# VH-VL binders against Chromatin structure-remodeling complex subunit rsc1 (rsc1): the designs that were tried, part 5

Target 1, 111 residues: Chromatin structure-remodeling complex subunit rsc1 (rsc1), of Schizosaccharomyces pombe (o74964r206to316)
Amino acid sequence: KPLSSLEARAKVIMRQVRRYRDGSGRQLFAPFERLPDPRMFPEYYQAIEQPMALEVIQKKLSKHRYETIEQFVDDFNLMFDNAKSFNDPSSQVYRDADFLKNYLADVLRLE

## First folded at step 17 (VH-VL; from C2 with heavy chain T54I)

Design D7
Fold by ESMFold2, fold request of step 21:
Structure D7 (fold): chain C 111 residues (1-111), chain A 118 residues (1-118), chain B 107 residues (1-107)
Amino acid sequence: as target 1 above (111 residues)
Amino acid sequence: QVQLQESGPGLVKPSETLSLTCTVSGGSIDSYYIHWLRQPPGKGLEWIGVIYHIGSTDYNPSLKSRVTISKDTSKSQVSLKLSSVTAADTAVYYCARDRWNQGWFDYWGQGTLVTVSS
Amino acid sequence: EIVMTQSPPTLSLSPGERVTLSCRASQSVSSYLVWYQQKPGQAPRLLISGASKRATSIPARFSGSGSGTDYTLTISSLQPEDFAVYYCQQYNSYPYTFGQGTKVEIK
């Protein structure tokens, strides 16, 4: 199945952000792979209006739901912003969301 | 009401593999980040590694060549294997939960002492 | 790896006294610092995260402060149940590392 120019770009960007490891070898992206289980994290769904995770983004990409790269980027940023909204600013996941949002911006300028 | 419980042999011979299990109840190992730590008798804590909710792992570089953390969702269990043990591996072993990659542990098991001795 | 050094190794104090425990990191940990309490035969208990944020159900007499490489745990009025070993942990980078502890014991 042939990929559009948009979808090819999106997959490259997604792969680069997803595989990031910091200088200590720690993976950063794991918390963003799947939505929190509503049974285990009901408070997440009370606080977050538009849940977003990589699994949702991947599904939208495979279903051709993105008309522009900006729409794809908006969902990535929503995912990171949700993590910053829900989690304590002193948490590792907050810091990682903040970093990855900036890293995404850098990847976009160079892809 | 999450509970973590370590189990496994209390005595392991040098050069063999230490094998422990953490059973998680009152929650889901597919939603949490389970870490292993150890504390030699009378000493401080050492972080061993983590298994992420998605099944990937990160390990303390000092132990990485000898350690494997894995999980079995059907049994609600996270396993630790540490190969080629020596007396220096004698410790109380803990599993602990990081709820959503916060960087700290809000629930700990009671710990299990493993002695490495002939 | 980041070495965490706690001082003093032991404090002998009476109930009601103010306790100050120190934790120093070998490099900045940017307030990514945790305090735990450990009583004999028990697992550690989370007290403080982010250098200064009390965990759920932790009494107000516990407070944390500091930045960069130097951090402090304070117990404003020591209670009988507070005699324990206290550990700091950094979560700035892997591996997570712990101090060797400060024992707070009854005088």
Scores: ipSAE 0.863, ipTM 0.929, lowest interface PAE 0.6, mean pLDDT 93
Fold by ESMFold2, look of step 17:
Structure D7 (fold): chain C 111 residues (1-111), chain A 118 residues (1-118), chain B 107 residues (1-107)
Amino acid sequence: as target 1 above (111 residues)
Amino acid sequence: QVQLQESGPGLVKPSETLSLTCTVSGGSIDSYYIHWLRQPPGKGLEWIGVIYHIGSTDYNPSLKSRVTISKDTSKSQVSLKLSSVTAADTAVYYCARDRWNQGWFDYWGQGTLVTVSS
Amino acid sequence: EIVMTQSPPTLSLSPGERVTLSCRASQSVSSYLVWYQQKPGQAPRLLISGASKRATSIPARFSGSGSGTDYTLTISSLQPEDFAVYYCQQYNSYPYTFGQGTKVEIK
């Protein structure tokens, strides 16, 4: 897809981050695809003021809610920052959120 | 409280497919990460693979060519299939929960012994 | 694949004694390490995650330490219910791997 429009750029970035696998073949992005179910994870919604997941970002993108690429990137970073805020630093999901945040920055630099 | 229970045939013939079911109660398989593990008699544990809450999977490379993990949300069940079994596949099989990709298992099923006669 | 090696294989002790169990990884696991307890006929029970964080409802006599490739589980004063097999697991990379276990048995 051409990078001439915000939405085309966002789709390319999203695909690259979403499909990342580490050297062991492990997918990293699965925890970030959907919001936690409030019935199963009520404590998440007590701790996190602005829940964010890829499903929310995709909906906002399809409804043309992003005016700038930076607004799109801010939602991605919010998603990763929420995971780092909620989860113990020794958890795999915390480590993966931290890694993917840095990976997103690399993807943006090389776009 | 979340409970996991494995079920399936206790005896499987060599070269056939081992098929097990993990039934999850007191929770939702669409909210959790369900792993399969096995423990040969008198030996340590081996990780088989995971089905993520979104339905995608990752498998132990040593078993990947023979293993399929799937789920049926309407029955609250996660299934394990292991094809072309040999005596080396004789083990107690466990399903276990990783609540949100923490890297460790807080709930385990009771385990089910599967014997592969050689 | 990261190989986890536990020492000793078996430890024969009396109640009240201090237990130190070793877990060594073939490469650094950066404290992404779990300890489980397993009694005969039962599934493993989570004791410690992140090398040193006790799971909910685990008694304070259990503690974990270590870094890099070398990790230790300590039971400060063995109770009768602590006689079991103990396993370490790494979650640094797939496949997740376990040590072969240390059996703590009554003398």
Scores: ipSAE 0.862, ipTM 0.927, lowest interface PAE 0.6, mean pLDDT 93
Fold by OpenDDE, last read:
Structure D7 (fold): chain C 111 residues (1-111), chain A 118 residues (1-118), chain B 107 residues (1-107)
Amino acid sequence: as target 1 above (111 residues)
Amino acid sequence: QVQLQESGPGLVKPSETLSLTCTVSGGSIDSYYIHWLRQPPGKGLEWIGVIYHIGSTDYNPSLKSRVTISKDTSKSQVSLKLSSVTAADTAVYYCARDRWNQGWFDYWGQGTLVTVSS
Amino acid sequence: EIVMTQSPPTLSLSPGERVTLSCRASQSVSSYLVWYQQKPGQAPRLLISGASKRATSIPARFSGSGSGTDYTLTISSLQPEDFAVYYCQQYNSYPYTFGQGTKVEIK
């Protein structure tokens, strides 16, 4: 089945954000691919009201749960915000989440 | 709590491949970033590389051509292979955990000495 | 890579004295700086992350400060169990790099 225009656009955005590499060649997106394992990160689920990760977004996308691209972007931002909320600002994952959130905004502006 | 333990041969001949295993208990390697580091006798620490929770890897450019890091989730083990070893590769080798890409290592193995000698 | 330089190489002190260890980076590491303690025959132990955040169960006598390229680990009152080698590590960029260490030994 052909992708809807929303799905196609969302996938382009996801691909661009996922493949970003910093000056050292490090890909920043890895921490956001999957939800934390509740067994390893029980405190994450105590602290975060709406857990979010790329795997969740992809599932919602495939099930046509997004009616607008804005809803899709909201989940992406939620994913990064959750990481910033849960992690110390001095952590690499916090920095990467903050950077990628801004990068996403830039990607959207350039569309 | 999380525990890491390095294992493998303590002696490797020059030009051969150094192979080590890091066994992780008290947690899931699919949730952690597992790093390999080494420390030559009486010297400082060198970062070798990392395997991400999702299985991707990054290596120190100085060792990239010779290093391979992989993992077996079913065994809770992370492997390090370093090819074409020389005396310069003699060191205590450590595996260490970064919980969620924090940037620092909160748990370490005890380390295992690998001596390269003919 | 970012080169980390620690000073002094060795510091001989008596218990109760104040300890000041320096770590300098060849370029800014933006406070993405870690301190470890290592005793003979043991793996490094995490002391400070993010330049100034003490790890769990680390005594209050340990403190980290600094920014940009210059960082300091301070032990307000040296205890017998504090004699060890201390390493700084940057995590601003790959590859992660360490200082050569400062040995704090008994006078």
Scores: ipSAE 0.926, ipTM 0.962, lowest interface PAE 0.5, mean pLDDT 97
Fold by ESMFold2, last read:
Structure D7 (fold): chain C 111 residues (1-111), chain A 118 residues (1-118), chain B 107 residues (1-107)
Amino acid sequence: as target 1 above (111 residues)
Amino acid sequence: QVQLQESGPGLVKPSETLSLTCTVSGGSIDSYYIHWLRQPPGKGLEWIGVIYHIGSTDYNPSLKSRVTISKDTSKSQVSLKLSSVTAADTAVYYCARDRWNQGWFDYWGQGTLVTVSS
Amino acid sequence: EIVMTQSPPTLSLSPGERVTLSCRASQSVSSYLVWYQQKPGQAPRLLISGASKRATSIPARFSGSGSGTDYTLTISSLQPEDFAVYYCQQYNSYPYTFGQGTKVEIK
């Protein structure tokens, strides 16, 4: 099997994580697609040092800012860790960030 | 401060489409998760569905074949359409905000009664 | 879907009494549980999220507890303004579901 380019591999991983739905049919990834609007969520930017969302990851990928797949994965995990840091542990978005972080690890093992 | 206001006809004939609008002020519908719920008179609440800040939707399976939730960012409005209504669809309809997919609703509209009768 | 069952359906109590309201889920909801208060003619008001976290400005007399399938809302000293219907909601899975309510009547 030919080696995939970093960008092709990253796009496959991104698609798999983005499209996940749980057993009740609920989409999980929506909160992570875009950064919170600073006007609506100023407290987020007071608490989170390195904001991260899929839109930022997609821009970095298109600009060839990732030298390794591990750097790409680090930004994905930063995105989920930010959600876990900011949100109450009993919130749906915290649970979803935690789940998707584990799901990403599973997707990487199968690649 | 964020405010939600439901509007639309209070009376709908059987077999027609119920159409409601939720106007969001003091915030942005492209930042929030707007849900629709209903409460038949003297009864409990039923979740209808959600439009995510990105524009995608999820619906209660019990209503999924008849419901559409959509938004118009230029008017700061979220719309509910429920087709083929019957008397069982008579309820107070609410729009509500989940600020960032927390699972609970921190702001509710005042509610609007929709009666389905011939 | 997860069925939420509240008990009792109605309570008639005097101011100052301690009130406990029960909410049971047909499956574990892992503390993904909300309590709302609804007064006549008004929209629901958020009281408790995550089974036990009071929302902003909610008086300390309201507390929530429980885990798994069994949850309790407690009002430690019932006030006249606490006349309302109380609903639980789960957010463990879609569809979100609500209990049918407990009506608290102040005598």
Scores: ipSAE 0.864, ipTM 0.921, lowest interface PAE 0.6, mean pLDDT 92

## First folded at step 19 (VH-VL)

Design F1 (from D7 with heavy chain S56T)
Fold by ESMFold2, fold request of step 21:
Structure F1 (fold): chain C 111 residues (1-111), chain A 118 residues (1-118), chain B 107 residues (1-107)
Amino acid sequence: as target 1 above (111 residues)
Amino acid sequence: QVQLQESGPGLVKPSETLSLTCTVSGGSIDSYYIHWLRQPPGKGLEWIGVIYHIGTTDYNPSLKSRVTISKDTSKSQVSLKLSSVTAADTAVYYCARDRWNQGWFDYWGQGTLVTVSS
Amino acid sequence: EIVMTQSPPTLSLSPGERVTLSCRASQSVSSYLVWYQQKPGQAPRLLISGASKRATSIPARFSGSGSGTDYTLTISSLQPEDFAVYYCQQYNSYPYTFGQGTKVEIK
């Protein structure tokens, strides 16, 4: 089945955000690829109401669960906001979530 | 309860490949970021690189041409290979955990001394 | 890469004294800075992250401060177990880099 315009656009956005490397060559997106393992990070699931990661977004996209691009973007922002809620502001992952949220906004404006 | 343990030969000949293994117990290498570092005798620490929980890697540019970090989930092991070694590669080698890309290491192995000598 | 410079290289002090250790970065690290303690024959121990946040179970006599390029570790009253080498590390960018250490030794 052919991809909708929404799904084609979502795939481009995902690739751009996912592949980002900073000026030192460091990949930023790795922590957001998969949900934390509940066995290793039980406190995450005690603190975070609505867990979100790229693997969940990809599954929702493949199952046609997004009716609008805004719903897709909301899940991306939820993923980054969860990281900022759970992690200390001085951590690298907090900084990277904050950066990638702004980067996503920039990617959307260049559409 | 997470424990890290380095293992491998303590003596390596010049021009050969240094090969070390970090065994992780009490946790999962598919959940953590495992880094390798080294400390030459009497000197400070040098970061070698990281293997991310998803299996991708980043390396110190100073060593990138000679280093490979890999993992074997079934053995709970992370491996370091450093090719073409010289006396300058003599150091205590550590594996260390960054729990979730925080930027700091909360658990370290005990370290293993590797001497490069004829 | 970001060069981390620690000073002084060595301090000889008695228990009960206050010590201040300096760590300077070649460019701003925006408080993405860690302090470790290393005792002879041991791996480093995490003391402080984010320039000023004590790690779990680290005594209140350890404190960190600073911003930009200049950072300080303070031990308000040295205890016998505090004689060690102290390292700073930046995590602003790759490669992660460490200072060469400050040895705090008993007088």
Scores: ipSAE 0.858, ipTM 0.925, lowest interface PAE 0.6, mean pLDDT 93
Fold by OpenDDE, look of step 19:
Structure F1 (fold): chain C 111 residues (1-111), chain A 118 residues (1-118), chain B 107 residues (1-107)
Amino acid sequence: as target 1 above (111 residues)
Amino acid sequence: QVQLQESGPGLVKPSETLSLTCTVSGGSIDSYYIHWLRQPPGKGLEWIGVIYHIGTTDYNPSLKSRVTISKDTSKSQVSLKLSSVTAADTAVYYCARDRWNQGWFDYWGQGTLVTVSS
Amino acid sequence: EIVMTQSPPTLSLSPGERVTLSCRASQSVSSYLVWYQQKPGQAPRLLISGASKRATSIPARFSGSGSGTDYTLTISSLQPEDFAVYYCQQYNSYPYTFGQGTKVEIK
């Protein structure tokens, strides 16, 4: 079954953001692949109202829960915002989330 | 409370492969970033590499060609292999936890001395 | 890689004295700087992250400051248990790198 236009576009965007590597070759996206384990990070779920991760986004995408590309992008931004909300600004994950959020915006602008 | 403990042979011959295991208790290695570091006797610390919660690895470029980090979730163990060792690889080897890519290590193993000698 | 340089290599002091340790990076690490304490036969202990944030259970006498390339660890009043080697580490970029350490010893 061919992908919808939205799905195809979303996957291209995801691929580009996930594949980003910094000057040292580090992939910044890794922390956002999966939701934190509630057993290991109970405080995350206490602090974050709407947990979001790539696995959730992919599931929503596959289930056709996104009606617009903007809704898809909103979840990506939510994912990064959650990381910035939960983590100390001095943490690498915070910085990476901030960077990737801006990178996503750039990706969208250039497509 | 998370605990880490290194284990493996304390003596390795030159040109052989150093193999260590980090056993993590009190948490899930699939939720943490586990790093390997080493410290030659009387010297400072060197970062060897890391294995992410999702299994991705990054290595110090100075050691990349010789280093392999892997993990066995079922055993809650992270492994370090360093091939073609020389006397320069003699050090106390540590595994340490970074909770979620924070950038610092909040829990460390006690370290294990590995001596490279004929 | 970013080279971290600590100074002085050794510092001989008496209990109660103020301690100032320096850590310099070869390029800016943007406050992504960690301080550890290490005693003989022990693993390093996290003291400060993000240049200035004390880790849990770290006494208030420890403080970190700095930005860009220059950072400082301060012990306001040296206690007997504080004699150790102190390391700084940058996490601005891979590979993570450490200073060579400053040994704080009894005068």
Scores: ipSAE 0.918, ipTM 0.959, lowest interface PAE 0.5, mean pLDDT 96
Fold by ESMFold2, look of step 20:
Structure F1 (fold): chain C 111 residues (1-111), chain A 118 residues (1-118), chain B 107 residues (1-107)
Amino acid sequence: as target 1 above (111 residues)
Amino acid sequence: QVQLQESGPGLVKPSETLSLTCTVSGGSIDSYYIHWLRQPPGKGLEWIGVIYHIGTTDYNPSLKSRVTISKDTSKSQVSLKLSSVTAADTAVYYCARDRWNQGWFDYWGQGTLVTVSS
Amino acid sequence: EIVMTQSPPTLSLSPGERVTLSCRASQSVSSYLVWYQQKPGQAPRLLISGASKRATSIPARFSGSGSGTDYTLTISSLQPEDFAVYYCQQYNSYPYTFGQGTKVEIK
């Protein structure tokens, strides 16, 4: 069964952002693949009102929960904003969330 | 509380493969970033690489052709293999945790000395 | 890769003295810098992250400062338990790299 135009576009965007590596060869996206385990990171769920990760976005996409590409992008940005809210600004994950937000915007312009 | 402990042979012959394990207790290797580092006697630390909580890896380019890091979730273990060793690979080997991709290590194993000698 | 250079190699000081350790990077690390303490026969201990932020349970006598390529660890009043080797690490890019250490000896 063929993907909708929205779902096909979303999958292309996801692949490009997920596979990003910086000039040193470091993968950036790994922290965003899954939600933190609440047993290991209970403080995350005390601080973050609407947890978001790629696993949640992928589930919503497969269930046709996005009516527009903008709704999909909003969840992506929420995921990165949560990381910036939770983590110290001097951390690598904060920097990577900030970078990937900008990278997502570039991918959207060109795709 | 989270604890890391390295184990493996203390003596390895030149040209063979060095093989170590890091056992993680009090936590989950599916939630953390586990790094391997080494410290030659009397010298500074060298970063070897990382296995991400999702099972992918990144390696120090200087070692990438000889190193493999893998994990076994059922045993709560992270493995290091370094092939074709020489005397230059003699070091104390550490595993260390980066809790959530912070860039620094908050828990370290006690270290295990591996000597490469004929 | 980014080369981290520490100086001096060794400092010999008395208890109560101020200790200042230098760490220089071969290119800017944008304050993505860590300080560790390592005592003989032990693993490193996290002291400072983000160039200036003390880790949990680290005494206030430890402080970090600097930017760009030049970073400093200061111990404001040296205690007997502060005898150790101190390492800086950058996390600006892979590979993560460490300085060669400064040994702080208590007279």
Scores: ipSAE 0.863, ipTM 0.930, lowest interface PAE 0.6, mean pLDDT 93
Fold by OpenDDE, look of step 20:
Structure F1 (fold): chain C 111 residues (1-111), chain A 118 residues (1-118), chain B 107 residues (1-107)
Amino acid sequence: as target 1 above (111 residues)
Amino acid sequence: QVQLQESGPGLVKPSETLSLTCTVSGGSIDSYYIHWLRQPPGKGLEWIGVIYHIGTTDYNPSLKSRVTISKDTSKSQVSLKLSSVTAADTAVYYCARDRWNQGWFDYWGQGTLVTVSS
Amino acid sequence: EIVMTQSPPTLSLSPGERVTLSCRASQSVSSYLVWYQQKPGQAPRLLISGASKRATSIPARFSGSGSGTDYTLTISSLQPEDFAVYYCQQYNSYPYTFGQGTKVEIK
């Protein structure tokens, strides 16, 4: 079954953002692949009202829960915003979340 | 609390492969970033590489061609292999935890000395 | 790679004295800088992250400051248990790199 236009676009966007490497070759997206384990990060779920990760977005996408590409992008941004909200600004993950959020915006602009 | 412990042979012959294991307790390695570092006797620290919570690895370019890091979640163990060792690889080897890609190491193993000698 | 240079190599001091350790990066590390303490026969212990954030259970006498390429670890009043080697580490980019360390020894 061919992908819908929305699914096709979403997957291209995800691929670009996930594959980004900085000048040193470091993968920035890895922390956002899946939700933190609540057993290891109970404070995450106390602090974050709406947990989000790529695995959640992919599941929603496959279940056709996104009606617009904007809704998809909103979840992507939520994922990065959650990381910036939870983590110290001096942390690598915070910086990477901030960068990738801007990178996502660039990807969308050039789409 | 989280504990890390390095284990493996303390003596390796030149040209052979150094193999170490980091056993992590008090947490799940699939939730952490586990790094390997080393410290030659009387010298500073060198970062070897990292294995991400999802299994992805990154290595120091200076060692990349000789280093392999892997993990076994069922055993809560992270492995380090360093091939073609020389005397320059003699060091105390540490595994350390970065909780979630913070950039710093909050828990360390005690370290294990590996001597490369014929 | 980013080269981290610490100074001085060794400090000989007495308890109660103020300690100032320097860490310089070959290029800006944008405050992505960590300080560790290491005692003989032990693994390093996290002191400061993000250039100035004191880690959990680290005494208030330890503080970090700096930006760009220049960073400082300060011990306001040196205690007997503080004699050790101190390392800085940057996490601005891979590979992570450390300074060569500053040894704080008893005079």
Scores: ipSAE 0.919, ipTM 0.959, lowest interface PAE 0.5, mean pLDDT 96
Fold by ESMFold2, look of step 19:
Structure F1 (fold): chain C 111 residues (1-111), chain A 118 residues (1-118), chain B 107 residues (1-107)
Amino acid sequence: as target 1 above (111 residues)
Amino acid sequence: QVQLQESGPGLVKPSETLSLTCTVSGGSIDSYYIHWLRQPPGKGLEWIGVIYHIGTTDYNPSLKSRVTISKDTSKSQVSLKLSSVTAADTAVYYCARDRWNQGWFDYWGQGTLVTVSS
Amino acid sequence: EIVMTQSPPTLSLSPGERVTLSCRASQSVSSYLVWYQQKPGQAPRLLISGASKRATSIPARFSGSGSGTDYTLTISSLQPEDFAVYYCQQYNSYPYTFGQGTKVEIK
């Protein structure tokens, strides 16, 4: 079944951000693929009001829950902002969330 | 309390494949980032690579052509295979946990010595 | 890769003395730096992350400082349990790299 222009655009954006590797070859996106397991990370769900991860975004996209590309981008930014809220500022995952948020903005500007 | 324990043969012949297992207890290997490191006798630590909680890997470029890290969730185990070993691969091998891709290791196994000699 | 150089290789000190350990990176690691303690027959123990943030349950006598390429670990009053080898690690880029260690031993 044919994709809407929104769905097609969203899939391109997701692919570009997910596959990013830095100059040392390190993948950055892995922490954002799935929500933390509540049994292993109960403190995450105590601290984060609106959990978000790529798996949730993909499900919402498949169920046609986004009316605009901006709503899709808002969930991406929420995902990165949650990581910055939860994790120590000196952590790699905090730095990667900050970088990927800026990278997403660059991807959107060039498209 | 999370615990990591390395196991495997202590002696490996040159040109063969070194194979080690890290068993994780008190937690879930699908929630953690498990790294392998090694420490040659009398020398410092060398990072070998990581298996991410989602099963993808990244390796030290110096070892990438010879190393494979994999996991078996049903056994709570992460495996290291290093092919074509030489005496330079003699070391204490560690597995270590990065809880959520922080960049540092809060739990380490006790280490296992692997000697490469004929 | 980023080469981490620790100095001195060995320090011989008495309990109660102040100790300062040096870690130098071949290029800036932007405070993405860790300190570990390793005692004989044991795995490394996390002391400090982010150059200056003590890990849980690490005594206040341990402190880290520095930026760019130059970092230090300070133990303000050396205790008997502090005699060990200390390693720095950078996490600015892959591969993660470690210094060769500084052994702090009893004089």
Scores: ipSAE 0.863, ipTM 0.931, lowest interface PAE 0.6, mean pLDDT 93

